# VH-VL binders against Probable inactive ribonuclease-like protein 13 (RNASE13), part 5

Target 1, 136 residues: Probable inactive ribonuclease-like protein 13 (RNASE13), of Homo sapiens (Human) (q5gan3)
Amino acid sequence: MDIKMQIGSRNFYTLSIDYPRVNYPKGFRGYCNGLMSYMRGKMQNSDCPKIHYVIHAPWKAIQKFCKYSDSFCENYNEYCTLTQDSLPITVCSLSHQQPPTSCYYNSTLTNQKLYLLCSRKYEADPIGIAGLYSGI

## First folded at step 1 (VH-VL)

Design o13 (framework fv_ontamalimab)
Fold by ESMFold2-Fast, scan of step 1:
Structure o13 (fold): chain C 136 residues (1-136), chain A 124 residues (1-124), chain B 112 residues (1-112)
Amino acid sequence: as target 1 above (136 residues)
Amino acid sequence: QVQLVQSGAEVKKPGASVKVSCKASGYTFTTYGINWVRQAPGQGLEWMGWISAYTGDTNYAQKVQGRVTMTADTSTSTAYMDLRSLRSDDTAVYYCARESPYSSGWYDYGMDVWGQGTTVTVSS
Amino acid sequence: DIVMTQTPLSLSVTPGQPASISCKSSQSLLHTDGKTYLYWYLQKPGQPPQLLIYEVSNRFSGVPDRFSGSGSGTDFTLKISRVEAEDVGIYYCMQTIQLPFTFGQGTKVEIK
């Protein structure tokens, strides 16, 4: 397997898949504040990303969606697919920030279809989320 | 304090199975993966496999594929490694070790906390 | 599988003298994310391995400053500026850029 593809899917698996949904370190207001604080604590940069998605579904189920990715998303330079099923997803949305010390997030649990980014190899491992399906 | 505590030594006959436990404490169990690494007497370290405490998904080394099952119980913060059809060359000290997440921008500590080891002796 | 090769396999050092251990990988450990997935561990007699160095050159918490790691791509070095009695054990390099994770054969460091 390609080393870049393997590590890309592992990063996605570690940071964007949480099944069954668990609690992060206490002392924070809500799920996303705990998760995002943990992520920033391991980074050298104090960046506060505006949005982060976490899927609450088994990894093999997520991989299965990418197996059928026939579309190419030019703006991401990757193959992409819309999930056939709605999935439980936590959306972490930045509410307020005071870098380098504080990022405050709203945690929204939704059940939606999403656009998965899949590797360009035939294995088509999931490597990211392009966005959530709008109601249109 | 962050620690991994393993079950005690086992003596097994060829063909038997062994199940080693690894109890985590002092951190959120589901935020790290658990690796299993073994060391035969006088030999180096050999990676056996990895389990996600998040999803329960596993990846096993080819040499033990088909004979090993790794599981994690989030309610007790305990990981398990079940090795079947034991052979004399499975005699080793078995370690569990937590693994830091891999991601761009994060520090990757690798396996930063290890259990004390479980000696498994397979003899006839 | 990525093969990790350590040299020397054994090293006998007079207390206070420096020690150097080499680790070579069969493939580059540098990822496109800019990180190099190389680690050094020390296994003291009768104990589990303990992390010394992560990402080539970063000392883990509590590791004395006499330990330093360096290198890039496929060629890495662990140096101990002044070996002390507590440094006796077997040193291993490890890669995690690709499954399966692999270790070097180990380098035994002992005091003369």
Scores: ipSAE 0.000, ipTM 0.523, lowest interface PAE 15.1, mean pLDDT 79

Design o2 (framework fv_ontamalimab)
Fold by ESMFold2-Fast, scan of step 1:
Structure o2 (fold): chain C 136 residues (1-136), chain A 120 residues (1-120), chain B 112 residues (1-112)
Amino acid sequence: as target 1 above (136 residues)
Amino acid sequence: QVQLVQSGAEVKKPGASVKVSCKASGYTFTDYGINWVRQAPGQGLEWMGWISAYNGDTNYAQKVQGRVTMTADTSTSTAYMDLRSLRSDDTAVYYCARGYSGYDEAFDIWGQGTTVTVSS
Amino acid sequence: DIVMTQTPLSLSVTPGQPASISCKSSQSLLYSDGKTYLYWYLQKPGQPPQLLIYEVSNRFSGVPDRFSGSGSGTDFTLKISRVEAEDVGIYYCMQSIQLPYTFGQGTKVEIK
């Protein structure tokens, strides 16, 4: 929708946002195997990331969380904020791999809060996920 | 009504290439993957590779890696298997078979087979 | 690669008698989703293989109830309660838990 997104936000939108959630591609063993195969093809690489998160919510609903980033995530050198709402998220976790071309993922659908990385402190765009909220 | 129809028999010289087609009908082509399985005369089944008609993703068995290319043409609902640098031990019946995640990649529909003979 | 081993490699069966085929995998075929990725196929003479059983024990559409699959982990069995003339052919087990997909050597079933 927003053609003026920063490059980091465009990549996050393309690779980590899927709304409405697409049906599992047949010929794959679950959602994550199809998605991760697509991502590797698009990025022109053969890496098997250990974990990847996908949010199933409209971009504007996610973008609103970066209106004000109340924290700075030192590990990522980026501003970050905890989502006030739980979001539907698929967690893609690497199960096994057969080099050089095959990666196999478990797909876990959850509904929980997460830490978003934001491009700046105020009126920012989401650019990544720092982690899932585990409570205190 | 759901069927896979393969191209006809081929006789090739060693070193040549062969391209086998597999035309799908009776279902949404892009919802399924196509597996290629071969069978040498009097021998068992050997999986060669898989292509997703959804996104074109492929995976090839190590024995044919570097010599095989699998493609899918969504406009004609046709999958292709192109095998290069043919040897006598590539003589086999080649089958295409539909993989379906609802059956956890079970091959529920098979083509009739294409006999490829590699002889000098 | 996962190795699939079938026994016996050949069976001669009197019509109406039962037949049993074993399939053993070098690794567990149970996945984290709770499913076991084991399949049985029949190849009749001059025909392509056809799916008989998916996920260990589920009969594919149109498969007669005289066929049954059982097993778990690494040890699987296909049983035919009463072998008929149309059941002649080569039976294969297959795993699809990981690439490359692999088949057993095949078990030839013929009538005495």
Scores: ipSAE 0.005, ipTM 0.554, lowest interface PAE 12.4, mean pLDDT 82

Design o3 (framework fv_ontamalimab)
Fold by ESMFold2-Fast, scan of step 1:
Structure o3 (fold): chain C 136 residues (1-136), chain A 121 residues (1-121), chain B 112 residues (1-112)
Amino acid sequence: as target 1 above (136 residues)
Amino acid sequence: QVQLVQSGAEVKKPGASVKVSCKASGYTFTSYGINWVRQAPGQGLEWMGWISAYSGNTNYAQKVQGRVTMTADTSTSTAYMDLRSLRSDDTAVYYCARDYYDSSGYPFDYWGQGTTVTVSS
Amino acid sequence: DIVMTQTPLSLSVTPGQPASISCKSSQSLLHSDGETYLYWYLQKPGQPPQLLIYEVSSRFSGVPDRFSGSGSGTDFTLKISRVEAEDVGIYYCMQGIHLPYTFGQGTKVEIK
């Protein structure tokens, strides 16, 4: 899922941070199928995002990366930073869609550096994920 | 008309592997997941894991993690459970049972007839 | 993991009399969507389990109306108003709110 200016720190925390990794959704097939269904309901969004990322780390550990957010990611019109540490993440990849009713996802657990979007230059809060360091 | 039909009984020696099949009919196979549950003689039900017939995503119970592989073949509407490094305490009846997606159906709403796996030396 | 505890583990019932089985979960089965993910299954001798009750109180297709489920949160009950010979078997409760799926230890129902 591409991050837009309207998605703030609150939404990022709610939709993209899960630590310790728990099974939020009721007995769905796969972590991502349940999470993405829940997310679409919460945002009243019938879209099937092609990619969504979930970080399995404490919020305080993630916040530290936006302390020195001095790079600007022009395509997002937001400040951004590359995480200094690799983080455990789940990548939810769309395998098939029939909007608005059907979205099916693959769940891949990886450990790698991320490009985080930050709310401002320096001393900022994380507001989203721009992408994976080695993936894009 | 929903049916899950499993492969026949197996007798294996310790250290061997077993692969149980579960052939689905009467519904769209790729719209549902398949659970695997086992029952040792005189014991209760133990969940082993499930697989999405659409995506191939799996979730395995901790107790069998590292020894089990679940797969699904959409061309034949058949799910498989491959259990390796068999021990005597793997002796059980193994069931496949349908899972649900987005509340379409219910967990374990239809079951296979069971496959008896006996591990003995 | 959520632990499911059934009481009693065995029941001997006179034909036509009622039976009641309790199921308790180690944490609430109420989901944020407002549903409670508690299920009941019956395993008859020599057969696979079959779904009886879904989401606490709803009867599955073909299940006689003598079966009823009730409860909320962590405490649930399955009742059979008049036990018949075909009701003999082992009854299991199961929570479907979080993976891994977990079953109670089972309650054996026999005719006296």
Scores: ipSAE 0.000, ipTM 0.516, lowest interface PAE 16.7, mean pLDDT 81

Design o4 (framework fv_ontamalimab)
Fold by ESMFold2-Fast, scan of step 1:
Structure o4 (fold): chain C 136 residues (1-136), chain A 122 residues (1-122), chain B 112 residues (1-112)
Amino acid sequence: as target 1 above (136 residues)
Amino acid sequence: QVQLVQSGAEVKKPGASVKVSCKASGYTFTNYGINWVRQAPGQGLEWMGWISTYNGDTNYAQKVQGRVTMTADTSTSTAYMDLRSLRSDDTAVYYCARDEYYYDSSGYFDYWGQGTTVTVSS
Amino acid sequence: DIVMTQTPLSLSVTPGQPASISCKSSQSLLHSDGKTYLYWYLQKPGQPPQLLIYEVSNRFSGVPDRFSGSGSGTDFTLKISRVEAEDVGIYYCMQSIEYPWTFGQGTKVEIK
């Protein structure tokens, strides 16, 4: 089981929203390696998360989904909602790890509905991503 | 005017340790990583490992893991490779090479040091 | 480990004639970020290696246009359209898709 991710809206905006999508951050090998490096430094975290999601959509388009945050995701201890629309997403997945502090990620672009974590029930702000929706 | 200048040749006995330095100039040291590559006499190139000059993260080739330590001193813009428990098959020219990325290695080694000859013999 | 295999191992070329070097990898070098992590290096006699081509086909700064790289997946080629005296040396392909980084065994280019 992965470690529960709890972040505020400010952290979510900084770490999980990138619009328009930058091609590749300068100084880094690939999109996800750059982003995950930045996240580890900012959160003062030496762990290598197995997966991280980045949404490539305007903040206003993402905020609207948490207006109707009517479900509770117990695994995250947060309210959550399924997005009405498919969103462009980069999936950062851990490829390999050698020494414990060296994390290397694959970057995969996809367009899917996802479960957003919301700060409260109704009229809330997005604070994270619980997972991708595979459809029916 | 990018330059990597390495320390001089070393002659060591089996079981000894060697520490090779690589002094960088002409660029911002912390904006580029450093790779170490060796070449045994008459043989090809072998990658040994990489260090981030930004945060000190390292990744070593498994053949030398446990015997090698790579460090970087940002105050002197100098990278070091310390290789322990030397064997005859460690006899090689050791090169440092600048990586275009400072957090992760890309394999883009744009500038190389002149090389340091390490001879291990009894 | 990803194995990099170069052919030929040695090549004698008349000045002004073309040369071609093949490099094959045991696995695809295409990363999910869309880049292919294949590089070509030249080691001239008595000198450290120098970067020629990065990410399959991009010439490094100052590299003459007579050098070109091509290929995809697992099969790559370095071509020199007209070999000159200063091109003598050992050419290496290298992958950096998966640790440890690995080089081909090298191709020695000599003038006849």
Scores: ipSAE 0.000, ipTM 0.535, lowest interface PAE 13.8, mean pLDDT 81

Design o5 (framework fv_ontamalimab)
Fold by ESMFold2-Fast, scan of step 1:
Structure o5 (fold): chain C 136 residues (1-136), chain A 123 residues (1-123), chain B 112 residues (1-112)
Amino acid sequence: as target 1 above (136 residues)
Amino acid sequence: QVQLVQSGAEVKKPGASVKVSCKASGYTFTSYDINWVRQAPGQGLEWMGWISPYNGNTNYAQKVQGRVTMTADTSTSTAYMDLRSLRSDDTAVYYCARDQGYSSGWYEGFDYWGQGTTVTVSS
Amino acid sequence: DIVMTQTPLSLSVTPGQPASISCKSSQSLLDSDGKTYLYWYLQKPGQPPQLLIYEVSNRFSGVPDRFSGSGSGTDFTLKISRVEAEDVGIYYCMQSTQLPYTFGQGTKVEIK
């Protein structure tokens, strides 16, 4: 996860929330190749992030998790919260790349609790995803 | 040269629906989000929502949620705003406006606007 | 919702004289990305709004240098160094730091 790609709540909303989940054009090899191509075009860069997460839930439901952001994730230097519910998430993982123009992604749909990064303590906005909760 | 051209004026009765169109030209339609803003006679500007023509994602202002649907047809480069269950206080000029969207690092606000569509709701 | 408050609500200005409009937000407009999403628009009579200033102080393409924006946090100002007849209209500030996007009430600028 390249945190620089999710530098604010507005970018997080656009790049990491997709509800209801869109079907991308037939020419793409899977969901993530379509989405990541869109993101690179909008951001006018050739960077191929190794991993990207997309949440398939309404933005207002996601914002609500950061209302109660009272934990601090030191490795991201941001406030964070673990979602109370498992959420439908697509994981886009970089398979291979041919710089400068080509990035190829695998798309994996999962249902997990996740760690949201929040802009401040309490009454905050989501700004990123620190990772997925893996259990035990 | 960027242009947004909106459909013509509409007169509706309370309870009816209206569908306003916004035809884009002079740029790649799917690269920019479309916002809808309305202005009641003699009043200020009120944001209604946006749509991303690339993927169809929308976000609506709470006041109109449940009554509004925004869509985009990429084959004709046209965005639509469908407002249902019209009330007299929906009487306004409705504008579409382009922005760079959240995915752009260089957000410059609503940089180009349509000419506006007058919607009058009266008995 | 972030509330945007403009003062004054109207200004009558002699041509060539300066004008100043204030915009206050109920919360800081500084986003977590370090940017302040504050905009100024001009709506001339019978026309749609047009973008003047984005991100507090940046002039949009084609906007004359007599327009300038400044401010930070919750307090913002639009200045016109010398008002011309073509500047008549209603000026709006807008924030896009938080949803929903919100506008000030507008400031009417007219020539004496």
Scores: ipSAE 0.000, ipTM 0.526, lowest interface PAE 14.3, mean pLDDT 81

Design o6 (framework fv_ontamalimab)
Fold by ESMFold2-Fast, scan of step 1:
Structure o6 (fold): chain C 136 residues (1-136), chain A 124 residues (1-124), chain B 112 residues (1-112)
Amino acid sequence: as target 1 above (136 residues)
Amino acid sequence: QVQLVQSGAEVKKPGASVKVSCKASGYTFTSYAINWVRQAPGQGLEWMGWISAYDGNTNYAQKVQGRVTMTADTSTSTAYMDLRSLRSDDTAVYYCARGSYDYVWGSYEPFDYWGQGTTVTVSS
Amino acid sequence: DIVMTQTPLSLSVTPGQPASISCKSSQSLLHSDGYTYLYWYLQKPGQPPQLLIYEVSNRFSGVPDRFSGSGSGTDFTLKISRVEAEDVGIYYCMQSIQFPLTFGQGTKVEIK
């Protein structure tokens, strides 16, 4: 497999897909504080990402959207597609940061269509989330 | 401790190519992007492009499009910038900088750690 | 390309006095996610640039509280409440809302 498909897709699967939605260890206030703490540890960095999305759907359902990846998202230099259906998503939004290490997140569960980043044009794998569909 | 260490100074003739390296340490290399920024003598900063270390995706500035290739070797945690068909106006200090255009989680600090710079001189 | 314009291009400041640098973008830097992708960097003589302020107003780790950023949309300001010798160098604003990433032309801060 291509390094792009293996690393990008596995990273996306590990960090942005959680199905069925699990509970993180007690000691955290809310889903996102547990998840983001885990991710920062796994990535061995001190950054507090200001927003992170987690999709609560099976991988096979998400993969299908990139079969029709015919648009190009120039800001990301990647192909992208708008999901046909709304997906259950947790939005983790940075509330405040106590430097140097502590990040505090709000957890918002929503059902949204989103823009998926795809590894290539057509018959591709998901590699990220460009954003949520704003609709009207 | 996060460090980016760049290769040494290069002197090239017009029309030649140069390949600058940027070796990362102190963090998970594949979790970040590496940006390349140059600075001509006495001038400001000019962004050249970035490469994502986790999937190898690149985005190049128009002014160097077609002459630049950025690559990353995850086995050595090293990013490279290969600039071809050198002109005298490519004379600059070239910096690599850790960025956060990793679209997996939307990190917001594009240039938080920088290499020491590599001086590239293009002259006849 | 988004054009970043800084004023003034040069400042000579008496130690302990305040300094203010303006940065204007040719387009809004406010993203639909609600965040503004504007950054400030300091390049000290002979050194690579270092991050001072991210997303308009947030100080990077280790940056003294005498530095503050403000602004919205297209108009941004970096303020140093009391300039010290360590603050000498060239200050750059940068936008990351669109590729290519672009810097202002720089503001040189010197001590009188």
Scores: ipSAE 0.000, ipTM 0.523, lowest interface PAE 12.5, mean pLDDT 80

Design o7 (framework fv_ontamalimab)
Fold by ESMFold2-Fast, scan of step 1:
Structure o7 (fold): chain C 136 residues (1-136), chain A 125 residues (1-125), chain B 112 residues (1-112)
Amino acid sequence: as target 1 above (136 residues)
Amino acid sequence: QVQLVQSGAEVKKPGASVKVSCKASGYTFTEYGINWVRQAPGQGLEWMGWISAYNGNTNYAQKVQGRVTMTADTSTSTAYMDLRSLRSDDTAVYYCARDLPYYDFWSGYDAFDIWGQGTTVTVSS
Amino acid sequence: DIVMTQTPLSLSVTPGQPASISCKSSQSLLHSEGKTYLYWYLQKPGQPPQLLIYEVSSRFSGVPDRFSGSGSGTDFTLKISRVEAEDVGIYYCMQSIDLPLTFGQGTKVEIK
């Protein structure tokens, strides 16, 4: 079995897929502040990533996009594909940080195509998001 | 009390359209997805599609794609399923069903926990 | 599409006796995340389906412990240790690992 698929897919599902979209604990100002706090706790990670994407779609629907992943995204050293459909996605962007205690995020909901990172060429599992479709 | 309450029975002629409603109560409507499942008389369950009440995104089964439109009105907490160009084999009980609001890798499940009572749609003559 | 096949299609049980229903999928329902996306529903006469078992073997809230699910990969079983009158209805397995979501054709359980 492909260990890379198993580990990368597991992490992506856990950290970047939220369907149907849920509200995180009261006391947070906005979706991303709740999610990022939860994520840092689960990962035992004190880092505040500058950007994080969350897809609000069923995992199985997302998996289908990596079936024909024949492009390579050099910046990420992974195979990638552009989604055929626009997907609902929340962009969590770091507003400011007060080390060591707090990260503060802006939440932006958008509905657009995105570049998925895939674990291999063809018949692959999604393992991350390279970015949003940049449209002309 | 969490409930999904559907509109009443419909009788339609072939070629007509039908719009079934599913009104949610007892929970935050936008935090759940709504699935539509139908059951022809004496037959099994068939998934028709899904809509996110959060952003209105949909995914339809290929068999009905092109004839179905699912929408959600957040101001009334109501989901709708519009089926066009009705055929006799569209005769069925149509159910709406709620996806679980939270599914975590370490726990949870991707299942329909709350169902509407069903709407009978008869397409005849 | 993933095809779900149930056997038997009909089962007549003496009250208090056990019942067993099989569900087979045309491909594995085990996801790379370690979860198996197999569910069991009961549809009582004149009612919508109700969730019994999620992820192969976990009983949903309020479901009696006489119901149990087991299996792996492509082969799954629902067992009722002692069938009661209230258990009459049609049982369906469902997979949610891939779209479209698909159900087995159903197994009717009735009392002798």
Scores: ipSAE 0.000, ipTM 0.512, lowest interface PAE 13.8, mean pLDDT 81

Design o8 (framework fv_ontamalimab)
Fold by ESMFold2-Fast, scan of step 1:
Structure o8 (fold): chain C 136 residues (1-136), chain A 119 residues (1-119), chain B 112 residues (1-112)
Amino acid sequence: as target 1 above (136 residues)
Amino acid sequence: QVQLVQSGAEVKKPGASVKVSCKASGYSFTSYGINWVRQAPGQGLEWMGWISAWNGNTNYAQKVQGRVTMTADTSTSTAYMDLRSLRSDDTAVYYCATDLYSGSYFDYWGQGTTVTVSS
Amino acid sequence: DIVMTQTPLSLSVTPGQPASISCKSSQSLLHSDGKTYLYWYLQKPGQPPQLLIYEVSYRFSGVPDRFSGSGSGTDFTLKISRVEAEDVGIYYCMQGIYLPYTFGQGTKVEIK
């Protein structure tokens, strides 16, 4: 990881950016089951998040959106911006779980705009996803 | 050379509206936002809100929410602040200011517009 | 809202002597991005405010090196190593971490 990358951006980069989209080894039932198992292990978190987003675009392309992060998303207590471009995104949705050990996810690939969380107002780094854009 | 030029002084009666302009030059207007900050006579600075000239998004301070509208005209590189239902406590110098440098807030300021609200 | 408190409110300085202004915030200005969103402004008589210091300690373009900022968390200081006649005015600290942006009440610096 780049030593100059902010901690929030590093986590976002490692957990929510996957470009080009990889295939997980045999033994995992689909993309999200592989990814979410990795995330739970790495974060030492046994919880099953209800939803997780993964962007399939180069980091440099994603960083450009936070150059003009001029809105504040109160519910996240972070600056945010709507991407002007639609991006390829995998939505990982929890389908069922067998607590405490197993989470099972559906993988849905979509191409749409999203609300990106940014580290500050203008000239910022991406640190998360607030949600997907709905509407035309 | 960055410059913000504001409209001239206004005298208004309570209940009236005022529209202050801020004409920008020396940078890419549509790439940045404009903040509005006011200062009552002999008092400190109070942030009123900002508008993005890039996407038109606005954010207003709660004290003026519902009475203020900020707009930007990209064809003339001019930002506007329209304040309605004026009260005597709206008497202030109103400034526009930019956030151009990535680490800075309110890095360049207009000269100010004096708005006096009196009966 | 974050409350910004400056001390002293007024300061009279002999030319060439140092000056120090304190600014305290009601909550930490350190963001999860690792930056501290504290700024200092000078308003000279009859003029709009001008930016002096951004992100606690960085001097804005054209600001003389006699101005320096320091601090962390909730406690910040602006120092002028040698006060000159042109430094007369009201100094404000400001937090940019959360909306609404809020300013200290101001510190008036005058020459004796």
Scores: ipSAE 0.000, ipTM 0.525, lowest interface PAE 16.9, mean pLDDT 82

Design o9 (framework fv_ontamalimab)
Fold by ESMFold2-Fast, scan of step 1:
Structure o9 (fold): chain C 136 residues (1-136), chain A 121 residues (1-121), chain B 112 residues (1-112)
Amino acid sequence: as target 1 above (136 residues)
Amino acid sequence: QVQLVQSGAEVKKPGASVKVSCKASGYTFTDYSINWVRQAPGQGLEWMGWISAYNGETNYAQKVQGRVTMTADTSTSTAYMDLRSLRSDDTAVYYCARAPYDILTGYFDYWGQGTTVTVSS
Amino acid sequence: DIVMTQTPLSLSVTPGQPASISCKSSQSLVHSDGKTYLYWYLQKPGQPPQLLIYEVSNRFSGVPDRFSGSGSGTDFTLKISRVEAEDVGIYYCMQSYQLPLTFGQGTKVEIK
């Protein structure tokens, strides 16, 4: 429900993995506003997604969870798995929008299990996040 | 309708302080930042600094760093710029300008009418 | 600090004639987010500055189509296809690629 479009493995790595966590230039109102501005510009997308997740862990540690992605998440039309370990995550939640295309996000740091979308059954790559185990 | 209304002209002696106000209306104050820009007589525009109306975070130009304080009162939708230890070269028209929080966009869509500050002996 | 250089510094134009103003930045204004953080402002006599063009080439709401912005990287141009009396004032380019925000020195446009 939190994912509005399917993201390929390379896009997922670029837009949803940040390890070690980067600092954005002064002038942004927190981590998520810097990241979401970068993401929208890179994808040339003027939409303000309501929620976005960022994992602060190395790619190799995340990739291993899709080794046995034998479940299918019908609502996302992708294979999926629940991470067996809690991961450090930033939740970017849309607070409000203002013209011309400003998006204002709140940043929440958390450590919990999440549902990963995987590119295929077995030996797959992560391609997205369906949601957090405890909910949003 | 969006409006930024600034306080009236000030005449100060060197060494004094001045506090200019910028009252916002017609929009949600905390969704935008307020930038302060000054213009000395016959000169160009000089950015002085920025304040977030959301959390009060500030960033000041190095030229005024030790002498300026910017604040925002969300209950009255008013931003303030307090400049201390005034010198004759602080004589300028001071403008407040709204930007959609992200200071790196430079989208100053609405400006106050300006406040003339004259510093003379 | 990024230095913004405008040419010419002053321009006298007969009504109906075109005008062109150049702005050069000391470094590229293209951000990794794909945007170019270059803006044009007009300050009419006795008034605060007003936004004309944002992100190189986008006209701000209400700005006449005779105004156009172009350029890339470090080299930018503002064009007025036919100058009218209400266009008199000082034009400034501005960068917001990095802090501190900086303006060009301004180009004064006058009617002959």
Scores: ipSAE 0.006, ipTM 0.538, lowest interface PAE 12.6, mean pLDDT 81

